# Designs tried in a protein design chat: VH-VL binders against q9vpl3. Part 408

Target 1, 224 residues: q9vpl3
Amino acid sequence: RGKINIQRPKAPHYERARVVAVTQPKYPELPKAKSCFKTRAERTQQQQENPYNEIIAREVRNWLDHSRLVAFFHLSSITADDIFRVRVQLHKQNLHLKSYGSKIIEQAVKNTRYEAIVPLFHSNHCIVFSPDPEKTAALLRIVRRVPQMVLLGGIVEETMLSRNQLVAYAQMPGLHAVQAQLVQTLSQAPGHLIQQLQAHQNSFVQVLDVHAKNQMNEETPKST

## First folded at step 14 (VH-VL)

Design cc47 (framework fv_imvotamab_arm2)
Fold by ESMFold2-Fast, scan of step 14:
Structure cc47 (fold): chain C 224 residues (1-224), chain A 120 residues (1-120), chain B 112 residues (1-112)
Amino acid sequence: as target 1 above (224 residues)
Amino acid sequence: EVQLVQSGAEVKKPGESLKISCKGSGYSFTHYWIGWVRQMPGKGLEWMGIIYPSDSYTRYSPSFEGQVTISADKSITTAYLQWSSLKASDTAMYYCARIDYGEYFGFDYWGQGTLVTVSS
Amino acid sequence: DIVMTQTPLSSPVTLGQPASISCKSSQSLKHSYGNTYLSWLQQRPGQPPRLLIYKISNRFSGVPDRFSGSGAGTDFTLKISRVEAEDVGVYYCMQATQFPYTFGGGTKVEIK
C-alpha cells in the first residue's frame, strides 16, 4: 500500500470572495437535457416486471378484444375449492373467469377504448369473459349463489354497461343481439356510462369497507 | 375436455432438421399460451419457451434462444418446436403444456410427450 | 436465474405413512403484485407431468386432499398425509415468478 501526501498545498483565496462580485447577477446555464439515472434496485425491479407486463397485457387485451360479454366483479375472500367450483359452472356456459392484477389491467388497457375500466379495480376483483352475450342471464344466475362475487358492471357488444343496465339486459327476453345494437346506438358517447360505472364501484367499495370493519368487531376487552 | 396431442417419436442423425407438433383441442386455443419443456433421459424438467398463438409472440429461456424456434398456426390449433440442425445433446422427451396468467399461473394441462432420439 | 433446490433426492415411504418434500429457492418468489408463483408437479413413471398445486397451497382439479402445499418467501413444502400406491413418481417444484421459469431437481417417491 502507498501513502498519500498529506502536505498537499491548498489553493489560496477560495474561502475569501469579494462581496461585490458575489452580489452581481448571474444567469445559471441550464443543461442541454436532464439525465435520468436508475439505481441497480430500480433496474432489477423493472427487469422482473417488464416481461410480465407485456405478456399479461397481451393476454388481457386478447380477451377484451374477442369477448362480446365482459363482466367485472368485486371478489371477497373465497377458498380455492369454492372459486374452482364456480369456474366449472361458468365454463359449462362458455363463461371464463379470470383474475389479473390492477397494474396489469391498467397497462393492458392504457390508450385503448377500455382505459376507463381501470378505476373499477381498487381491491380484489375478477372478470368473466364470453364470446356469447346471450349468456349474461346464465352468468347472473350462477353468481347470485356466490355472495363473494359482486357485480360492478360490464361490456356487452363493445358497449359499457352499469350494473343496473347489465341486470336489465339479462332480464330481456328474445333477441339479445337486437338489444345490443340498440344499447350501442344509445351509447355512442360512453363517457356518461363510464362515470356511472366508476361511481357505483367507488360507492360499493366504501360500503364494503365499512361493512368489513363492522364485521371485525371482535373485541377482546382490556381487563384491569 | 382439454387435450394437447403431440406428434410421434422421432429418430434423427446429427445435423438434420426437425419440427414436432402439439395440437390443442377442447378449449379456445388462441387465448392460452403454449410452453415447451425438455426432459433429458433420467433427468429433470427444463423450460424452453412459450408462445401466444393469437399473435405468435414468443418468449424463450436464454439457454434455448437461438437453439430452437417455437411457432404456432392458430387455423389448425397447433404449436410447433423446430430445430434447424440437431445435436446428439438434443436427445430428450419434449412436452408441450398449456399456461395462462389469469387462472393458475402454471402449466395446467400437458401433452403426452414426443421422444426425440439423435444418434449417429 | 432462480435456482430451485429440492430435498430429499429420494423418499422411500411405507404405504399409509406421510411424505414431505422441501423446495428452496435462491431468491424470494413473492412477486411485486403480492402473489407467489410456486407450483408442484407430479410425474408418474412413463407419464407426462401433472399439475398438483399452484400458488403455493391451492390444489388443482382432481387432486386428492391428502396433498397439501405450504411455505413463503424461499422455503416451500409439499406434504402427502398418507401415501398410496398411485403416488409413486417424481415430484417437481416450479417457479414462475421470474423468467426463465425454473424447476427443482425432483424428488422420487417410492414405496419401501
Scores: ipSAE 0.769, ipTM 0.894, lowest interface PAE 0.9, mean pLDDT 81
Fold by OpenDDE, second read of step 15:
Structure cc47 (fold): chain C 224 residues (1-224), chain A 120 residues (1-120), chain B 112 residues (1-112)
Amino acid sequence: as target 1 above (224 residues)
Amino acid sequence: EVQLVQSGAEVKKPGESLKISCKGSGYSFTHYWIGWVRQMPGKGLEWMGIIYPSDSYTRYSPSFEGQVTISADKSITTAYLQWSSLKASDTAMYYCARIDYGEYFGFDYWGQGTLVTVSS
Amino acid sequence: DIVMTQTPLSSPVTLGQPASISCKSSQSLKHSYGNTYLSWLQQRPGQPPRLLIYKISNRFSGVPDRFSGSGAGTDFTLKISRVEAEDVGVYYCMQATQFPYTFGGGTKVEIK
């Protein structure tokens, strides 16, 4: 009984092969379920063609161009009420909390100096805009009370900063304070110089006085 | 406080030109859109168009395209709605309103309205 | 254009009683970015419209808690839990999901 070569089965007899070929269930090609999921490309293309996106993108660009402070936040399970409360607090400080779609932001910053921010907007996010970079400390103070807002980074004076850099920036004394300190330091420099210049003169005078006193003591004749 | 103040009521004849104004204050005028809304007597609200004051970009409702012109002067924080030739059917209250796409995505603040009466 | 249909046209309400206004859109108001841009406006007699509710359910600043918005897709509701005399006026829903922006026909709330 010839060893049935399981690895190379003998081709079935022609008649059997025909039967097998005819009896092979033609599984209807599953209708390529048009994946209801419009390909990312289709969605992107449809979004690009929507004049609505252009309008919103224009607004985003304008905010970016006219803001000296921009902060990017991730939103984690924040309620509408919480957002509202934060918005009110921010508004009191002339900080503007905005939320835009990631695609809109992408469109807005495409081929601009802001293009590097696109990777920050993969999830729920918000942006805080301010014309005043000095409000960074105020912003961080407000957001610290809102654990649902996670600082991702920002732009201050056209410079992109990491989270840590923004925190450090907020802790720095204001430009005016630094300037004042500088002026104070500079104003003290001449005083120190004068003191140093006078120190040698004063020392010399002291030595001369001591010498004069010693000479006077030697000239006093011992009256026998 | 955010305010939109519109120009006063207008009485005009058919065929006359008209330009009404909407002045914004209490906010950065160039960062927010201004929209115009018509309300005919005893009727509902109709969106006419919007303008972005920063660059004067405009979009119109198809129903109002070519019928009116929306413009803005950012130097005086004022938006305008104008007709080259008024019709009796233009008799209505006209409202300007601010729209914020970043927060409310709607008309958040409204002007007091300008009544335009066009009669023979 | 998206057609916004409000019901009822008129809503006579007794003071202190609740009121409910329905707004139906001819198509889904869900934007491609996931938000639904439906707003409710109040227009008191002789006054301009004011924003009450934005994005279906968010109260605008200064809006009393008695106002609430709900809904999804094509069906939206504005509720007033306890109608006050100052609530008399016409209420409009507005969609801003696509151009042109469209308003509902309005619902007149009156005191019986």
Scores: ipSAE 0.831, ipTM 0.918, lowest interface PAE 0.6, mean pLDDT 88

Design cc48 (framework fv_imvotamab_arm2)
Fold by ESMFold2-Fast, scan of step 14:
Structure cc48 (fold): chain C 224 residues (1-224), chain A 120 residues (1-120), chain B 112 residues (1-112)
Amino acid sequence: as target 1 above (224 residues)
Amino acid sequence: EVQLVQSGAEVKKPGESLKISCKGSGYTFSHYWIGWVRQMPGKGLEWMGIIYPSDSYTRYSPSFQGQVTISADKSITTAYLQWSSLKASDTAMYYCARIDYGEYFGFDYWGQGTLVTVSS
Amino acid sequence: DIVMTQTPLSSPVTLGQPASISCRSSQSLKHSYGNTYLSWLQQRPGQPPRLLIYKISNRFSGVPDRFSGSGAGTDFTLKISRVEAEDVGVYYCMQATQFPYTFGGGTKVEIK
């Protein structure tokens, strides 16, 4: 672990001079180091037994531990130059785009409250992390212009949210939207077909919420 | 004005249970983490654990896991630290502190402390 | 766990003279977001700790400019340019880069 913190901030976060340099959309180092492509993730999976996998799994846990906003995306084919431009826009908002192999993600979240996210990563994917949940609106505005990135869901303030709930959260006024307010917002569009679609979304969230609470109880058995 | 007000000093015997409190005011209590820190007489600070009052999710320092229970009641804006069975080694000053993960990434406001004395 | 080591254990200083406190971590405190979550706390006699400096060098609200923080990686310094009587107390460094959060052993600043 000694060297891990140095290696992790070195790759995703450059010193001030390099941060300024990454405002250049065609910086080749950053796109290659931070590319959100499945082929790179698949190569990582081929090294399942490599001790390197546990090091990267710890990096993923570090991101999850210190992020109050985590958004999961399906990623379609995208050029290195295009993804770099997205990373620059996200970075300006303290949003950090990462790509990891599905086995590494599984290792990172196994036996944690986040284990329910594993199925989201069985296809091409990337994750955006931020310590600031207020940046959800900025995130969705940026990603709206990137059709190759499709929002699957996320975690805000340790609450697992579906795509529709995360979109609703982004539109809520004020700091630290709570689950009760989010649920109230989602219940305000009650057409019969819409209610059925929301019931499916709410069912998914309930499954994730139950699983997350069970994981929380496992991590903190004495939590009442 | 952000304030954390803790319960008064306690004097207990080994084996007794105890629950001390930390009441937050001047901010949206359920939206900030509350941490607990121990300071043994004449010694430094030790992080014990944290709680997010909105859903009562807790995380403990490995040294304190199983030794104490942290809980919160957001309806009365109060966090708690509890022992099922006190030991003489639990004699210490206990502080609660608010944690801001947005800017400071640490304890920005502190309670006045609760002195717990455990003696036979 | 990250071990935080402070030196000196005590720092007797003459009023108006500078004081310097060092903090060394057993591993790098630089987080993957590029920030280093190293804070300095002040505890005056009989009072709770209070936040002085966060993210290495940023002064918390109400903290006098005679306090400054610096450092990177594993080595950090808190400096008081001109020690005043009210600065007497114990100073702690703290890391929030990794769970569990850990504190330095403390440095007692006293007037001689």
Scores: ipSAE 0.007, ipTM 0.431, lowest interface PAE 13.3, mean pLDDT 75

Design cc5 (framework fv_imvotamab_arm2)
Fold by ESMFold2-Fast, scan of step 14:
Structure cc5 (fold): chain C 224 residues (1-224), chain A 120 residues (1-120), chain B 112 residues (1-112)
Amino acid sequence: as target 1 above (224 residues)
Amino acid sequence: EVQLVQSGAEVKKPGESLKISCKGSGYSFTHYWIGWVRQMPGKGLEWMGIIYPSDSYTRYSPSFQGQVTISADKSITTAYLQWSSLKASDTAMYYCARIDYGESFGFDYWGQGTLVTVSS
Amino acid sequence: DIVMTQTPLSSPVTLGQPASISCRSSQSLKHSYGNTYLSWLQQRPGQPPRLLIYKISNRFSGVPDRFSGSGAGTDFTLKISRVEAEDVGVYYCMQATQFPYTFGGGTKVEIK
């Protein structure tokens, strides 16, 4: 054609559509496409180097979705033999001790009602899962003998509970629906539970970690 | 008691299709991964791939990608390994095994194995 | 792929004596998560493999305390403190740090 498309004095619908289509190829986004391709290639390579991030997040989400009891713990240095004994005792009660990285937890709970637990996992941690919420009392009895594991809080029947609320729940002879509903209402208070759990983690976990280390040091024969 | 029970031995000709099974019991089947491992006669162990029964997500060893298909049916707590066209080189013992990434990162419980013999 | 090399190929041992198996990887097995995903498996004659040890040194449920694992980086050892008749079999190391997962060639433990 001889006419400049932009300067046409009158353009019918079909001709206007053709003008738009013709102008698109004149300014390809090749530099932006190359930049985007390089960025995507780098991300793909990083994911290939650490495919476990998404694999394990899938597993974590499934445990959270199908466990009626979830308990979060700070974990101090513990020997392989000691943690093995704890796992055996927990397993007898259908309690499953799992360890996952903080980034995995973040990916697993992102955009869920449980996203609020992410701040609990800034330090060394582990999680106990069970399909049976009535095992909470057995869990706390077992963990009481393990100073390296410090209870931070948990989830019971999809309701987030503080450490004190979990302890109270464990002491109930039979679960009362009304009380469970009350706990659920209280745990949904804006920011209240997160602030309580984080404050407890920062102040109490450090105190108990020092105490646990002191107990281990006192029980261990002095080598010097 | 955690148990993985595999289907019985198979004798096949080259070019035939085959699907072998691995049934889990004594644990929550959908919470754990299932891997498949090949052991050729008189040889060591080779990892083939893994599947997450909850959503059927799979990851294969490059050596087995496109040669086999791993699947699972969580309604009957069963994982599968299948070939569209068997080769004589597929003659081996095939094991299924459970993986827990929250604890061991290893194959913790194993099936008894399925012997597959492919010969003319 | 990470290559796993085991030594010795075979280990004839007198009952009650210790046995030691070595496993070397072509690359460090320490994952960016800080863990080392090295496992040891036992395969008795005519039986499927059985997990003995995971993450270098952690005994799996039901595994006798005479079995122990140690090591770091690329060099790992499985020790049996007092070999019993039931310990006869082939032992494999396995890495799960990188895909594809790979196994050692195996070490046959036999009674003299």
Scores: ipSAE 0.752, ipTM 0.875, lowest interface PAE 0.9, mean pLDDT 81
Fold by OpenDDE, second read of step 15:
Structure cc5 (fold): chain C 224 residues (1-224), chain A 120 residues (1-120), chain B 112 residues (1-112)
Amino acid sequence: as target 1 above (224 residues)
Amino acid sequence: EVQLVQSGAEVKKPGESLKISCKGSGYSFTHYWIGWVRQMPGKGLEWMGIIYPSDSYTRYSPSFQGQVTISADKSITTAYLQWSSLKASDTAMYYCARIDYGESFGFDYWGQGTLVTVSS
Amino acid sequence: DIVMTQTPLSSPVTLGQPASISCRSSQSLKHSYGNTYLSWLQQRPGQPPRLLIYKISNRFSGVPDRFSGSGAGTDFTLKISRVEAEDVGVYYCMQATQFPYTFGGGTKVEIK
């Protein structure tokens, strides 16, 4: 009986190897001991609904409900001074720049029509509120000079718009201008119709006049 | 321009009721919180409470809970601080101030103050 | 309640010289959302308080650049680079990180 080499055991027969491989207890990976370091996410979740957050969320909700223009921006390495300058410019246009925590915003919009905005607030952000949707062009003009403010999207007249849609909206002539153009176009339509209707009549009268003149010329006998 | 204008000085006796006012102008009154701050003669500032004029939600300092009532009338953009029964210890300057949680996260604009004197 | 402690109680300063006021909180003023809601207020004699600095270091509108705020955690400082006559008054720190809001005891800045 050949000395079982304990140091280099002969590879088991193929069938045995298969059985051993299948019967190896797959020990459930011990749940990686949730490192005592509560992930930022866990720390954020355990933040007990601080009555404080609810209070601030109330403010956020009120701004959302009473604004006809809401624009969401990502802030990239912007200084306090830069923010201040932008705020002043925006304020002159009755645009209100606000900054709230992402969790506060989440709480504020939970189970509301605004819930879809939550994914926009993963990083440093600010919100611009306005009661006037016509200020969209002014807003974009101001923000274009601030490369640290990146437009993410917005809400205009209760409609959520992408960045591109907001830009397009800003380029559109104001509703009043469009309405005025429409009214002008509509007011000109009857005039054109009347002209077209009269043109046919006038042409007919001209043809009749020519015919009458020709008949008069034929009836004048050459008095020899 | 943002302004908070408070009612005039009051001289009262102990046991009397009092309601002082703070009128906001130059901003959307319903979007900003109003807080009240007490300053006793020669002393520091004490936070009393806040109100959100949009829905009249109020929060008080524990020290002032049940001692005063904060209210607001958004139709006339006015906040109020009232006592049901004044004490001599209520003698102080009272300030209203606006709070913006979206920017300063503190009292950014203040009223001129209302001096309340309670003496026998 | 968070206790705010200011030092010094009185700060006599020569015109044109710098002034520094310290404010210490009994606990960290860092909010769970990462911001620290510490403000500095100025109260001139016979006037209401005025906001100078918010969120540690941000100057409020109309506040001269000679005012600056700094600090972190529990220790905060207001600095006036060049004190002017109009800077006479009492300065307060305020925390708004949690309710109830609390103020420091005040620092009286006077001209020598």
Scores: ipSAE 0.859, ipTM 0.934, lowest interface PAE 0.5, mean pLDDT 88

Design cc6 (framework fv_imvotamab_arm2)
Fold by ESMFold2-Fast, scan of step 14:
Structure cc6 (fold): chain C 224 residues (1-224), chain A 120 residues (1-120), chain B 112 residues (1-112)
Amino acid sequence: as target 1 above (224 residues)
Amino acid sequence: EVQLVQSGAEVKKPGESLKISCKGSGYSFTHYWIGWVRQMPGKGLEWMGIIYPSDSYTRYSPSFQGQVTISADKSITTAYLQWSSLKASDTAMYYCARIDYGEAFGFDYWGQGTLVTVSS
Amino acid sequence: DIVMTQTPLSSPVTLGQPASISCRSSQSLKHSYGNTYLSWLQQRPGQPPRLLIYKISNRFSGVPDRFSGSGAGTDFTLKISRVEAEDVGVYYCMQATQFPYTFGGGTKVEIK
């Protein structure tokens, strides 16, 4: 949008006529009130777009409802071959990398407990889902080798965690009881956590620092 | 291993009802959409519709709406395609295929197909 | 409905030579979210279709790197850099940008 649609405008004659035409009250007014009507084609296009978005949003809601681990990432420019390699490694660990449009995410989470995550998707993003929260350590090990994916935070056992809290969770023993206790200890109010996640997303230096730390922590040395 | 296994070939007469099946295994059945595709003898592929097994939401191609019914039973990880009254023009190979809108956005795994022959 | 037109109808190729298949859509396949949902499928004789490429250029799991996809908007190409005997079959382009999903008419690749 930006081009004004004037019905049957008269091309202004050189100089004076153009000045007079600009000041004429009729120029801001559309004679046939075109803006008050929508064509059949315009209505059809809107209907086509809306049902499609809802279909995909159903899938997003299902993944959120049935995943015990959800991790949010900022995604920088990456080649198709590189993301494919990452996706294959993640699938081996029952980790499912998904990418959805921001409007789809918003539609999926509105009127749910996860509505607060919408601001995380203002930039390029992707989400990793898993039914198994014990795979958090494996997730961070894989992603550490992918500088284009920067951890923003996540949800573990329905509890929102910041990037630092998620990293701490990943470093604990794989015993369910110990990990559940950690989540309980690290948990914060959703509003406060979202503010922290959004701040980290808006702070490039902070995001890079967390990513560097995650890469160091997730390095797989041969002799350990 | 992701696998979609379809029911066996069918030979029917015009006017008879039929319900063919597509059983999913090796993945979370309720997290992925199932689509049905028709291939008439010697011809190309035609999309019929999709279903989301989690809530049984369906979307049909306009050409097939009212002619077939797509359903799913998530307790046995099976999707179905059903005709109330078959016609000779329904003679075709029918494929089920999985679709994930968060990854490929295309039919990534396919069943082996069910051949349906309708003749008098 | 978006109409998908494939050329050529058939492509006889010599083993080891390249093959190229074109697909044109009657409307742009670029979704408002920036992605283009154009896929390529392979159907070998007597077998079900198999996904080769999705989102124009992404190879599906297990697909050899001799297959590549390119294109934008309404014009798309599938290339096989070195045709092998197992590549004989019919290839279809497919769009999933709008309902109803539609397929190209198919291109038969055969060895001469």
Scores: ipSAE 0.542, ipTM 0.803, lowest interface PAE 2.1, mean pLDDT 81

Design cc7 (framework fv_imvotamab_arm2)
Fold by OpenDDE, second read of step 15:
Structure cc7 (fold): chain C 224 residues (1-224), chain A 120 residues (1-120), chain B 112 residues (1-112)
Amino acid sequence: as target 1 above (224 residues)
Amino acid sequence: EVQLVQSGAEVKKPGESLKISCKGSGYSFTHYWIGWVRQMPGKGLEWMGIIYPSDSYTRYSPSFQGQVTISADKSITTAYLQWSSLKASDTAMYYCARIDYGELFGFDYWGQGTLVTVSS
Amino acid sequence: DIVMTQTPLSSPVTLGQPASISCRSSQSLKHSYGNTYLSWLQQRPGQPPRLLIYKISNRFSGVPDRFSGSGAGTDFTLKISRVEAEDVGVYYCMQATQFPYTFGGGTKVEIK
């Protein structure tokens, strides 16, 4: 009795194969349960261009265009109350905390110089706007007390800055201070130059004076 | 402080034109939307439309589309609501209000209202 | 249009007692971005409306803590923990989730 190869069963006789093929229960393809989990992508696609997005996008763009300081933050498990408190503090410094949907931001910055910011808005986020770039230090000081707000980057004077660059910027002396230092340095330069030029002349005069004194001492005959 | 100050009460006859104003102060007028809301005597609030003062983009409620015109002059931080031809049914209190989509997504500050009376 | 229905129409309340106002929307007010843009407004007699609550439960600046908002989806509630004399007026819910924006019919809060 030939060892029944259970791993590779001999193909059944043609007639049997036909019967087996016909008797195989055609299980109705389970209705592809539309996975209730519309992928984030599907949810995003079905977001019919809500006229709402266009309207709000206009506002976002306007803020971007008129702000000299823009900071982007990730929000991690922050309560509404906490946000409110931060908003109040920021507002006192003429800093405006706003929160927009990612799609709105995308729509707002599409085909603009700001398009590069889109990847920053994949999660809960907020944006701080200010007309004054000098408020960067104040902004960072306030946000340091709010661990739920994580600085991602920003735009200062139309330049995109990383988190580290923004921190560095905030630590820099204000433009006026730098200008003042520059002016001070420039004002000292002529003085130093004059001193250096005069130093050589003064040294020469001193040498001549010493020489003259020595000659006078040699010409005084010892009156015996 | 954010303030919206509206023009004074108006008494008009049917068929007359009218333009009422809402002046914003204490904030960047061009960054926030202004909406108009009607309240008929003894009735509730009705949203009429909104305008973005920066570019004067407007959107109306279907009920008010073609019935009124909303405009703004950003140079003087003023929004307007106007009728070309008033009807007796236009008798109401009209409010302007600021809306911020970046924070509240609602009307946060309101004007004092302008009473419009249209009578023969 | 989203229809906002408020109940009750009138709420006579004794001073110091709590009040509750309900607002129901004809459809969900949850926006595609996850927020629900429901606001509560107070209108005192002879005054313009004032914002009390935004996004269901957030108190606006200067609003006393006796005011609270709650709800989700289509059902929303404004609560006043202890009614004061200054709380007399008409309260409106408003949805800003969809155009056109719509208001509830209002609830008149009166002191008994």
Scores: ipSAE 0.795, ipTM 0.899, lowest interface PAE 0.6, mean pLDDT 88
Fold by ESMFold2-Fast, scan of step 14:
Structure cc7 (fold): chain C 224 residues (1-224), chain A 120 residues (1-120), chain B 112 residues (1-112)
Amino acid sequence: as target 1 above (224 residues)
Amino acid sequence: EVQLVQSGAEVKKPGESLKISCKGSGYSFTHYWIGWVRQMPGKGLEWMGIIYPSDSYTRYSPSFQGQVTISADKSITTAYLQWSSLKASDTAMYYCARIDYGELFGFDYWGQGTLVTVSS
Amino acid sequence: DIVMTQTPLSSPVTLGQPASISCRSSQSLKHSYGNTYLSWLQQRPGQPPRLLIYKISNRFSGVPDRFSGSGAGTDFTLKISRVEAEDVGVYYCMQATQFPYTFGGGTKVEIK
């Protein structure tokens, strides 16, 4: 019995009640959310993130600098197994699927001609890189079988292209001169590309909503 | 396809210099980071540092800053870990491992390890 | 530094029975990017470490279904639904949310 008595609070009943009254929070009874203030440990953790952001931005810049084909996708919910299978298929064609946070992309492209692409990445997204622009056709063929990946647009030979322009590029035969002429013809200002890609993003949301509604109407007794 | 092949075991005396290697193959070497991890005999894993072969940018664990040098030669797809003056406490298995921040955010492929023994 | 604490230190298990390994971090591992960069590694006797799981619960290529990861914040678990002979080895949790990267002390899984 001694151990139980030793482990009990030694404070008398009235002292316990007094302590509870004194320590009662001015705000709600128990904090369900985090404190309004960040602890020193939390601030130190955030400060240590700053070098990490630069490290990852370095990786992003390297991919952008050494890729002649960059394709931007909206990425719907997908399992790790499924995305891995897609990566394997893409890798066989020297196509590299990467996902980076929006702030890191912004840091990587800041003060470059690609700075305007940042608004594309407010939701789930991924990017496919390749040193070989002739692989655009292979890329679209593979992605056509992956409904979770929706093409938004891209960059070919340093020229920004909308979704339709990139699809047109992919449909051309593998004649270097002809493909180069198309890229020159399709040269667009970054602002125009972003405007088109944002419009496509909004259209995608509308298409997704209609498709979801149609699926629900087809699969449930919600028809009128 | 992806492989990291490390140099062979080393037996050295305290005060000697040493440079061990990690050769990457089957992937674009300059696009992935290489990290070094130490495992002392019968102990767990310790991260030492990381390098980006494209520009040789390095980041070290505070415990290893100034104790080792990490470098890379992209022309031969090889990363290095180097000591200017070995100590008996450097006796360990050393692993290199690949990491990226756009795919898995984890050490995905590992070298076979290089055993370094430092004794008088 | 974030301290990673693993329990148990060793887990003797009968073939076909489940095994569970716990990992606790001294600080939350959720990054400002929204992800939690916790991985699990397997090291078989005499072999290098092998990635099993990344970002808490995602199995790496070639990793059998019997391995699963779960958790959030500071508490993480690796489960092996039915231990097989080839699962003998030391398992490590690792965090890559903050530099320096740190590992748990390891849990030895062995057959009794």
Scores: ipSAE 0.718, ipTM 0.868, lowest interface PAE 1.2, mean pLDDT 81

